# Designs tried in a protein design chat: VH-VL binders against Holliday junction branch migration complex subunit RuvA (ruvA). Part 1

Scores and structures below are computed, not measured.

Target 1, 202 residues: Holliday junction branch migration complex subunit RuvA (ruvA), of Salinibacter ruber (q2s5c8)
Amino acid sequence: MIDYVSGTLVDKTTDSALVDVNGLGYRVHVPTSTYKRLPDTDEEVTLHTYHYLREDDESLYGFATKAERTVFETMTGVSRVGPKLALSALSAMTPTELRDHVMEGDKSRLTQISGVGTKTADRLIVELRDRLADLDVLEDTSPLSGGSDARAEARADALEALTELGLSKADAERSIRQVLRDNAGIQSADELVRRALKADQE
Positions, changes and structure headers below are counted from each chain's first letter, unless a header gives other numbers; Kabat numbers aren't used for antibody chains.
ipSAE, averaged over its two directions, is called F for ESMFold2-Fast, E for ESMFold2 and O for OpenDDE. V2 adds 0.75 times the mean of E and O to 0.25 times the DockQ between the complexes of E and O.
[cut] marks letters that were taken out.
Atom coordinates printed by the task and the answers are left out, and those that the model quotes come from them; centres of patches stay.

## First folded at step 1 (VH-VL)

Design a01 (framework fv_alirocumab)
Fold by ESMFold2-Fast, scan of step 1:
Structure a01 (fold): chain C 202 residues (1-202), chain A 122 residues (1-122), chain B 113 residues (1-113)
Amino acid sequence: as target 1 above (202 residues)
Amino acid sequence: EVQLVESGGGLVQPGGSLRLSCAASGFTFSSYAMNWVRQAPGKGLDWVSTISGSGGSTNYADSVKGRFIISRDSSKHTLYLQMNSLRAEDTAVYYCAKGRYYDSSGYYFDYWGRGTLVTVSS
Amino acid sequence: DIVMTQSPDSLAVSLGERATINCKSSQSVLYSSNNKNYLGWYQQKPGQPPNLLIYWASTRESGVPDRFSGSGSGTDFTLTISSLQAEDVAVYYCQQYYSTPLTFGQGTKLEIK
């Protein structure tokens, strides 16, 4: 029903965003690929949405691009493929990559998706070939901004702080890389340091 | 499928400048980090630079820092390498390579162009 | 900087026999928090660009024949070709992506005996 939400980003986690649209807060579930493109809280954001309605789940899902939304919609239409697996697919590869691997029958690449074994990969190839064949690459563009000067500065500051706390340069760089790989939307040096220290300890 | 086509290589005098381009197609360009890797004649692979999917973050090898500038144009699906103050040791085939991830931290490279030769000669 | 050292520099193996290439890193490329080895292998045939074979030390890239396998952890890694074919004549490179700068081994040239 709801085609998009455009408003102020109030809160975000690795799997959801809360968008304020003229006083109405929409909680939207997002893949990691979309999370990485989200701005800082209190900034403007636009997400393409899909209203998932099944007997056991009624949720709003949001995406940086229309192509991501199309992939989510078509995947969740496959038997035994739920939102969690569809989000995993979008976090692992782009819509055009997924389309190409499905068209090619590339089971090895599809099994790299969390939760996808060889039998599920075969099912995806069969079920998605026709629907993804018409996927428009132009719909894979997003109004969301990615990296910024602030991110580069935050990384430099986080590296300095981590080395001052006793981490080697190599360990500090690795920890920052891992945090940003999983949470590319982070732009604060303080948050990078906190998550890097936790990741290094874990 | 994924295609990367480099251009702009050629012969240049020491101290000169050259701009390389890499035209990308077959994937969502702005969703991936892009990379330049070079190979001197008869030698091994040498990483030069990485740029994040948005272009907001970059990394460089120490040997080129301050002389080379990596950039990208998402609307043209093109990666660039501006090479300034060229030296004889910069002579190499320059490959455009696609990262598997968005971040400029690098990682591994799943697709490569065929390369463009840069010769820096007195 | 992490230095990658391959051995041997060159190797000649008969068709159908096993080829083994080693790669050592000057420091561990195993990240304890995610238990992943930040190590990949590439194949470069004469006149061609490199081709990704293995990533995360042991994960085979799509389209790569199953005779290619990667093993090892921490600082010592091995690329194995279980039954050498004529098309496998190439230079093989290991690469670490644990820390910047990203670094490659010097390469191992594989030839048919």
Scores: ipSAE 0.000, ipTM 0.443, lowest interface PAE 18.9, mean pLDDT 81

Design a02 (framework fv_alirocumab)
Fold by ESMFold2-Fast, scan of step 1:
Structure a02 (fold): chain C 202 residues (1-202), chain A 123 residues (1-123), chain B 113 residues (1-113)
Amino acid sequence: as target 1 above (202 residues)
Amino acid sequence: EVQLVESGGGLVQPGGSLRLSCAASGFTFSSYAMNWVRQAPGKGLDWVSTISGSGGSTNYADSVKGRFIISRDSSKHTLYLQMNSLRAEDTAVYYCAKDLYYGSGSYRAFDIWGRGTLVTVSS
Amino acid sequence: DIVMTQSPDSLAVSLGERATINCKSSQSVLYSSNNKNYLGWYQQKPGQPPNLLIYWASTRESGVPDRFSGSGSGTDFTLTISSLQAEDVAVYYCQQYYSTPYTFGQGTKLEIK
């Protein structure tokens, strides 16, 4: 029902935020990744929300980015995966990192998430792979930061350039992930495009 | 041109060891999970083992677990299968096979296969 | 383990006629979260490695002729060759990639009648 809350941040703890929306206080549970991006109290904040409704738990969860929310929603849709495990995943790695580990089938990295054993890691790889393959990396850019990161801007520019050159969005994103995994220090869109085109070759 | 070439097969006695290699070319080797699939003479396909693109995750069929070790060397673009404590029932053509999609370590169809290398376990 | 069972073990079909091969899994290979069936079909000609025909139960691999089609969901799957050609003589295998160990059907040998 509630897609986002936008208002004044009146209180925050490491696992929750209280947002005043025109006199209504919404307490939302947040992963550590979202907590770190929250502004100071009395500042404006926007959180993407997910209303978790189950037999024994009715809670509102908030996220700095749509990518974090997508990860949470998709994970909690997996059998035997609850909100605590989903929050642990988001606290252990970014949506982009989780997507990459799922796409790589990296069970050892996924089992580092609190509550994830080998069977759960296998299930997550299958269940999340297609859903997270389409995850918009640009949605991982926090609106709470007050500006774009230079690297995020370079990624956005590279994605646009690659799609202009005829690559599908999925192929372009895959190539960019491959380049950045091998060359974490690249900051220019130009260099990303050059290396991504090479990576996409057979 | 995407290509996989197996080598290392041969005749070995029961209880012996053998190491298979699969040389990969024409694709970004480290980005794809790799598999070993075997086929006994006149029989069907039997999955043996999977290794993730990073090499950090492996899985094995119960029949080979504890005896076979899958590994990869990204610098040499080569997949390996170390086979120990070989049994007559391990006799088969061994194929290496690439996952269809980037980054899929398990649970994917195999789009590229090598031509196979024959392993015969006989006294 | 998921057991894959094909039927028939062998069949003979005349050139130009329809060939139908069935595959049954011992448990569902459909994942609810992505609504995909983790089921593939392979063709193996004598002396050659297997060749991927279909993945996700019904998606035809690039380069595979239109006469090949896959259908089904959950536990019951079918591979259809709408008009058999001489080059289609092969053994056909279904495979689940829903969970490890990956398992194949026993194979169906397709011959010209």
Scores: ipSAE 0.000, ipTM 0.431, lowest interface PAE 18.1, mean pLDDT 80

Design a03 (framework fv_alirocumab)
Fold by ESMFold2-Fast, scan of step 1:
Structure a03 (fold): chain C 202 residues (1-202), chain A 122 residues (1-122), chain B 113 residues (1-113)
Amino acid sequence: as target 1 above (202 residues)
Amino acid sequence: EVQLVESGGGLVQPGGSLRLSCAASGFTFSSYAMNWVRQAPGKGLDWVSTISGSGGSTNYADSVKGRFIISRDSSKHTLYLQMNSLRAEDTAVYYCAKGGTIFGVSRYFDYWGRGTLVTVSS
Amino acid sequence: DIVMTQSPDSLAVSLGERATINCKSSQSVLYSSNNKNYLGWYQQKPGQPPNLLIYWASTRESGVPDRFSGSGSGTDFTLTISSLQAEDVAVYYCQQYYSTPLTFGQGTKLEIK
């Protein structure tokens, strides 16, 4: 199975992205939360992918973070919850917010998701509470040691992620330094990775 | 299913050394910070050390700085704690614990191993 | 270092009654940028490793019964067990993860009266 797609962003719409990987074009469906984080066309992009395969639907879905992919996969694994509802949930709130609202039984907040009424909110609370309990989310604003430890940790994690995505250690370090020179306030590994990938493409 | 299995504990004389291991499975090992937390007999929990997912960042409690070294091997999915210059006050059950957030620093600990006992005495 | 102080050191509560455990930090563990309290609660039964109950001060971990709840903000936090059951006999610890070194409270031993 394809865990990620990394290449040049050829085209994007509010619900999809076309990524060119060495001459092969992959059209992936994305939530609006991922769309908002996509770079401009002709720039590099990496998306965490999920291959949704059912009798009536075979599609590739892409996400900016692994947490978003986990939410999508978990939701679509529930009977009568399809990709459209899962994408709507990710467009309405972050993975952490969704997990927290489900855990708290906050029906009012869940009904803000397009396609979710009171009865569907009740079903999501009952069926997803145990499924989302182990959700790991990317956290970017940790104040450990007044924030400097969090930043150092994010930098180290970003370096590892960039090398896993195919950059040399030297190129990854250079890109991270460039991003931090322009945006000193960044503390998130995810944000560092995304901006460094864009910077590495000139 | 997440599992953490510690090994390497035992009886050692003051000034001696021990190496603890923690075999991890059921999650993407390199994406999470890993931790050692100890508990002396009849006492409370005491944080010892943290290592980032990449291994690029480490933190230690003041009482073990310069004596203990935390490390990890991503290919073996294993966390280590090299304990040097051991003292009687290091006697404790040592727990391996997984950080709760992806790509984050050690925060809260969502999974713990059973622990391995280290006894420092003559 | 942030010092975590729990109260009481021990308490005895009858089955079905409400138990409350308090935790105070020497400095605020609320981060204004994300409005989160960097505080967790753990349960440890004799001979077992600790088990995560609550994180972010009030978020219940998966599989933890709804009789457990966390509240508070800044420096004062409370763990509440609404209706004590026999299996709840344990030592409870609060933990801050706002800054290193990570620190735990001294523990509160909960017993059946």
Scores: ipSAE 0.007, ipTM 0.449, lowest interface PAE 9.4, mean pLDDT 81

Design a04 (framework fv_alirocumab; at its last look DockQ between E and O 0.42; V2 from the best seeds 0.00; counts 0 for: pae E 10.3 > 2)
Fold by OpenDDE, look of step 2:
Structure a04 (fold): chain C 202 residues (1-202), chain A 122 residues (1-122), chain B 113 residues (1-113)
Amino acid sequence: as target 1 above (202 residues)
Amino acid sequence: EVQLVESGGGLVQPGGSLRLSCAASGFTFSDYAMNWVRQAPGKGLDWVSTISGSGDSTNYADSVKGRFIISRDSSKHTLYLQMNSLRAEDTAVYYCAKDYDSSGYEDYFDYWGRGTLVTVSS
Amino acid sequence: DIVMTQSPDSLAVSLGERATINCKSSQSVLYSSNNENYLGWYQQKPGQPPNLLIYWASTRESGVPDRFSGSGSGTDFTLTISSLQAEDVAVYYCQQYYSTPLTFGQGTKLEIK
């Protein structure tokens, strides 16, 4: 639904960002990891968002990386895991760390998440092990700021998208490189993905 | 073993005030949202209020908004319900109920106290 | 507000027979993101507080006998007691926790026929 919010950062707190998009202000809940990466107020910012919609609760959750959003979505797709717990998890550790701890059954690390006790840790391990294992790309170093790094972000996003579509990381990278060699001006992840897929078929 | 013990119920006149307490034990109190649910004599269950584990968020039924205040003391493992401007229709057994999950988003209740009776009558 | 309506209001069932209680919500309590139904069932015996039986529409609480089961999705839910026992005489409530205010069904009184 609302997959990203891009605009001017108007305000930030330890757990939220206010982004102005053409005169409309979006309050976005963010994990600590994203908060730490936010630019200064009055600067441009892009957040990957998950739109949480219930009858009496409409909220946006935002992340610095698509990987974080994916993990958030994955977590909240599990029974008894709400947005709060998911945010706490992502505040305490990276997607990769979370996956590793879950895969290893490391309760001691998982209990470092706010609100997670031993029983909850066990539940997370059981419920998330397979789901997180299926995620291929959990690392993203894309900046939150637009402009000069837009291409880098687009590349990163395209890489993630292609891998989600079933391409190996190596093949995805190869295809993206080929596309960029032919069209160095592309700054859209969607366009990169589209062209990369075509290139891979040829 | 999880235990919830309500207290503070009694007879009060309309317009009066009463403060209920719920002593909690057997679990990490601050990790779980707590609830008040009431039941009028011979009637069904009626959700009254919820407070988050941290105490930073509260919800109320429309029927009690502006009159009731839910709070908690983590150091005492106690849940409170301050009831002001009581009405006859507030007469009920008041239960404290624990949220099942520490996530705070699952508002079904795995443990209930025995309840305390509040009677509002002239 | 989501209105929960149970049917019937009262039910008499013979010992050993199946008891079926229905619960309808005025709106869907199925959350598309996690595909969970935010629906619970409680049993309340006279002079006692409610006891949780079922959550997420079909998950049985620990300690609850196997003869109790929950089913349904969206707006229509059913609590089933496969073989009624004497100790099952109680009032049963469904509850939605999909959105606030939390709401309960009006209750179904289950008696032995």
Scores: ipSAE 0.015, ipTM 0.550, lowest interface PAE 8.7, mean pLDDT 89
Fold by ESMFold2, look of step 2:
Structure a04 (fold): chain C 202 residues (1-202), chain A 122 residues (1-122), chain B 113 residues (1-113)
Amino acid sequence: as target 1 above (202 residues)
Amino acid sequence: EVQLVESGGGLVQPGGSLRLSCAASGFTFSDYAMNWVRQAPGKGLDWVSTISGSGDSTNYADSVKGRFIISRDSSKHTLYLQMNSLRAEDTAVYYCAKDYDSSGYEDYFDYWGRGTLVTVSS
Amino acid sequence: DIVMTQSPDSLAVSLGERATINCKSSQSVLYSSNNENYLGWYQQKPGQPPNLLIYWASTRESGVPDRFSGSGSGTDFTLTISSLQAEDVAVYYCQQYYSTPLTFGQGTKLEIK
């Protein structure tokens, strides 16, 4: 069973990565969320993998985080859920978002995943509730190289926080841009939000 | 309400071609894999072909591979089967069948059309 | 290819009595990662398309009467009609969806004795 793949990223598409490991090229199918975190080609990458085996299909799936792999593995262990549906879920939402919708019993959000009808959404809620309860503890342990940008993550989190506080998206982005222009070293979403709120008052 | 309506069957000579259509309604067509299943007169069920919801993945029974082409048109909500180089043993009622999901890894069929008859005789 | 073999090919059962149809697969259809059997049962009444009765070996489709039940695991499966009614006269098919090619049993014709 292949638990991870570590090597040079030779090629990437929106749904796959080709990783060269000492002359062996592994094609790894990835959700969009993992694709967005892949480094540039010719850089080193490590993906958490799941080796999906059926008699007529053998595929390697790869993820930026252990949480994503756990969601994939857990979902493909649910009746009527295959790997393509599990990838669709991870492309549509984060592991944390999926967990929250499952815990809340939010069928309407789950049915927005391509291929998920009401019966599948009900089964996901029932089957996954206890299995995903501690999912968020794993997100800090997932390394990627070359593509990670803590500043970009802080900006995204700050934008969400500011819009939740009532700013328009345009005003939130404008405030964040000004704060980062004046202080590019900020790596905390909380600090970005605090300074953006002060800048918005002007 | 899910509805599947096949058409395009008929009488054809060996070596001929036919194109079957299945008009789908009552569900989001592109979210589900679609299948053709056939039944020769007085015989059992024989899976023919599957196409994924996106249309990117197809699979065929060995008896039809290279002769039949499954396809779908998402704008028309229509499944197709192009049947070429027809043989007498292809004579059957052809059903379109809806898969429960989009992936083709859970291929039991929750809805079936009424079928269209294809007769291949010399 | 996974060959599905039903027994008997036909049977006659008195109204109100139990009907039992067996299905054997040439390979296991139990998927170990989710512990599910990839097996379905269909009913086909004369002049009609097949109708899904049971999926995952034992789960009844919506609207199927509770007198229909599926059981078994691995390679050996059973469809049971606990109290036969007149409308149950049909041909019954098992189907594996564990691997391609998807295959059906040859069918079992159920009649009233």
Scores: ipSAE 0.006, ipTM 0.505, lowest interface PAE 10.3, mean pLDDT 83
Fold by ESMFold2-Fast, scan of step 1:
Structure a04 (fold): chain C 202 residues (1-202), chain A 122 residues (1-122), chain B 113 residues (1-113)
Amino acid sequence: as target 1 above (202 residues)
Amino acid sequence: EVQLVESGGGLVQPGGSLRLSCAASGFTFSDYAMNWVRQAPGKGLDWVSTISGSGDSTNYADSVKGRFIISRDSSKHTLYLQMNSLRAEDTAVYYCAKDYDSSGYEDYFDYWGRGTLVTVSS
Amino acid sequence: DIVMTQSPDSLAVSLGERATINCKSSQSVLYSSNNENYLGWYQQKPGQPPNLLIYWASTRESGVPDRFSGSGSGTDFTLTISSLQAEDVAVYYCQQYYSTPLTFGQGTKLEIK
């Protein structure tokens, strides 16, 4: 079984990444949430993988966090739920959001997931409710929130938020760098965005 | 409400080429994998090829690999099969068929077209 | 490749009587993680394209009459028509969707005796 893939990102699309591990190229299917966090090509990347095995299938699915991988594994264990549907769910919402909607029986929100109709939403609510109840414990231990890792995730989230607010990538990166230089201890994306937007050379 | 209409079949000589089309309506075309399945006269069903909803993944039966190319045009809601280096054994009615679910793992087919006949003969 | 073998090749049954068609896969089509059998059944009436009857080995497609049922697991599967009607004259195909290439049985031709 392949538990993770760590190497050089050589190519990426909105639903996949090609990672070079010492000369071996691994094509890994990723949710949009992971795609948004992928570095530029030729940079190092580590993805938590799930090796979905069928008789002739060597498919790998990759995730930015262990929590996302656990949700994917749990969903693909559900009757008539395949990897593509689980990947679509993680592209539409976070593990915590998915848990909340399942626990609340929110069919309207679940049907916004590509490939999930009314009957599939009903099935997800019934079959995932008990399995996702334990996710509160998993969120406490997976993944590890190391200083540099937490900072890297906060930086990526802040970069995307600032870009969505109309800043160029270069301007957003410069602002985040300045904020971190002044306040090395910041680890939350919200705080980074707030301080970056406030920085106007005053 | 779902309809699949094949076209492009005809008589072609061995070694020739032919392109089949399948016009789809009544569902969100780009969400579903599509397939070509053929049936030789008096014979059973034989799966030819599949293409994912996005068009990024394709699979082929060994008998057609390297000769046939499946493709799709989401803006035209149309599936294609480019057939090259045709052989007498490729003579069949060609059906396009829709995957049941957009999950990508339910490769059984809820809707089929009426088929288009391809005859490879000298 | 998973080879699908049906038996018998042809079957004649009187109206109102039970018809049984068998399908055997060369490898198991049961996926252990979700405990599902990746097997379907199709009906092809003369001059028509195939029509989906059963999927996941035993789930009947919407609109398919109650007299049709699917059973079995792993490598051995059965399609049963409990009380044959005239409109059931057709060729029946099993299909595995466990792995590529997707494969069909050779078909069983069902006729009225």
Scores: ipSAE 0.000, ipTM 0.487, lowest interface PAE 12.8, mean pLDDT 82
ESMFold2 (binder alone), look of step 2: mean pLDDT 93; pTM 0.943

Design a05 (framework fv_alirocumab)
Fold by ESMFold2-Fast, scan of step 1:
Structure a05 (fold): chain C 202 residues (1-202), chain A 122 residues (1-122), chain B 113 residues (1-113)
Amino acid sequence: as target 1 above (202 residues)
Amino acid sequence: EVQLVESGGGLVQPGGSLRLSCAASGFTFSSYAMNWVRQAPGKGLDWVSTISGSGGSTNYADSVKGRFIISRDSSKHTLYLQMNSLRAEDTAVYYCAKSRWLGSGYYPFDYWGRGTLVTVSS
Amino acid sequence: DIVMTQSPDSLAVSLGERATINCKSSQSVLYSSNNKNYLGWYQQKPGQPPNLLIYWASTRESGVPDRFSGSGSGTDFTLTISSLQAEDVAVYYCQQYYSTPYTFGQGTKLEIK
């Protein structure tokens, strides 16, 4: 199992990248979002990979971030959601946007994904809501998130506190998202918990 | 082909504010993290702040946290640094710098602008 | 925070001779999962911005002459210029990009003897 490929980008198309790793070429399928972030050929690149294994299909997929890979893996675990649909979703929106739309039950936004009709949107909402509630989705998985590290830690602490107080993880995440949408400046776990509990009271 | 052009530097009194801009061209701006690095006269390089390609993640040196705000406008291919509550210690040439690769941990700075001088003095 | 310390502070070398600059990190910058050292070297000529020479401790940036080489792993790193040219007069900085805050060494000033 290949967890990542790091090397020289030899070739790219809108749906694939060829990476040379010390003389060995890996062709990986990528979403358009990853394609847009690829450097020029002959530059260095690292892609987080997922080895998709089914009885009738074996392919290697590559992503600019671990969050994109996690979303892809989670989506392809859903009934009637294959790799092509998962790639289309990641090409249409970020992992954070997808998680938020699924968590909020935003069918209209999900149907904007190529190949996603109302039936598939309903299936994604039902199947992914709980699976994505645990996803710590970062737009950039780099250590470049020092300011967001404090916020992420406060958020994680608030989530734990709310679940200890009897909220489901999904309800706790929804309440935290609602609070942060209205009060972006909150940085303490204590304040997040207090406001999330009030939001849960309506 | 990659070009980074800083502007907005000048003389300002302690406690004042200043906004720096960095106009970027020659690369897919939204794909790369961008950085501000400063250099006080006769001193070494001092990292100030980083912003992710999407703008969703920011990070700051402890000395500027709460005072400086990094931001970007992908449609204008421009990076910004809003500097508030300026101190004499903030006097430096401020460089705009591009992270080399997309993805986690690829953050040597492969292209730099010429810098813009900020002088904080009474 | 990772503290980067360079030695020497200044170095005078004759044209055509070897120049060696050292850099030490207070913590390892080797990431075990990918076996890469998150260490770079920059050259800054008077009145100019820094220029990336080496990344991942030993990989030369495109366009950088073969006379520049980087070596080392973990906490001890070296930048070597095998045959000093007049255009190499500059201040050299090492940088770790293993974790934030990103930190630079204090710089080594390279001059012609």
Scores: ipSAE 0.000, ipTM 0.434, lowest interface PAE 17.8, mean pLDDT 80

Design a06 (framework fv_alirocumab)
Fold by ESMFold2-Fast, scan of step 1:
Structure a06 (fold): chain C 202 residues (1-202), chain A 121 residues (1-121), chain B 113 residues (1-113)
Amino acid sequence: as target 1 above (202 residues)
Amino acid sequence: EVQLVESGGGLVQPGGSLRLSCAASGFTFSSYAMNWVRQAPGKGLDWVSTISGSGGSTNYADSVKGRFIISRDSSKHTLYLQMNSLRAEDTAVYYCAKHYGSGWYYGMDVWGRGTLVTVSS
Amino acid sequence: DIVMTQSPDSLAVSLGERATINCKSSQSVLYSSNNKNYLGWYQQKPGQPPNLLIYWASTRESGVPDRFSGSGSGTDFTLTISSLQAEDVAVYYCQQYYSTPYTFGQGTKLEIK
């Protein structure tokens, strides 16, 4: 199972990306939401991947976030829901939006997904409700590479700093999530650490 | 049908304590952050506290920090607000409110009817 | 803390006419990474709890009539009711959820002229 691909973006179309990983080219199918965040060709890119393997189909799917990959994986586990439908869902709404509509039983919103009729919407509500209930998502529409990488690095640096200051990894991660949930604009590790320490006191 | 029903309000003397409850039904309670919002007579809305779906994160308005404690019991589908060291300025209708979406959507889409707390001598 | 200021404090509008309510935040509530404004609008009718009208500054909540619309970005926001109806008599509040403490504007009372 390939968990991610990180390399040079060689080519992209509206539904796929070709990534050169140390001389091996991986063509990954992507939802429109991921396509919009792809850099220009010859730039570095990292995609979270899902290896879809069935008797009639072996394909690699790529996503900007782990939450999108989780949605894709759980959807393709639903009876009569294939990769094309799962990609359509992710192109139509965010993982958080999909979760909310499933939790609320909003058939009207779910039928807006290309290929989803009333019967499929009912099935998605029943099958996905439990699996998506705990999906913890921070939506980030920044381009892949650059801005999102800088934020990920700031978060990693903040986590390391907080654990050096005596917080457990779990407590540090909870505090960082709390800070980002309540102060979404913060990008620096120093600011994250300061706010997380304050949040941990409450 | 999604519903929130507050209870526990009443008359209390300054320095006293009161615990409010909010019974939730019709949605996956543990998936949504919950809020307490109050409104003093003839005044506007004033946010009091929030708690994450898991209960792992809480935040408070400065005016109530150190005196109020927000908590939740997922098995009972109930949100609580423990109010200690009450002051006359805490007199208000207290509303329980659900976040619009789970996780990062912060709009409050479902509100209870409110429960009146009166703090006077 | 982010301070939310509404204007006017009250206004009277004739049935069928347009009502406009403004909201200003003391700092930007736009999160650059997702390009969303962490701003909502609520309606509170006499004797009732608040009702969410708009979230993300301009997204109308399900079931809210299309005569209600939200606009603006950063620090300046507007709620518009394109054709006032009798049932729209209420106090309207803006709210930021960019950072805790979450803060509301002081409210705008909308009355029929």
Scores: ipSAE 0.000, ipTM 0.426, lowest interface PAE 17.4, mean pLDDT 80

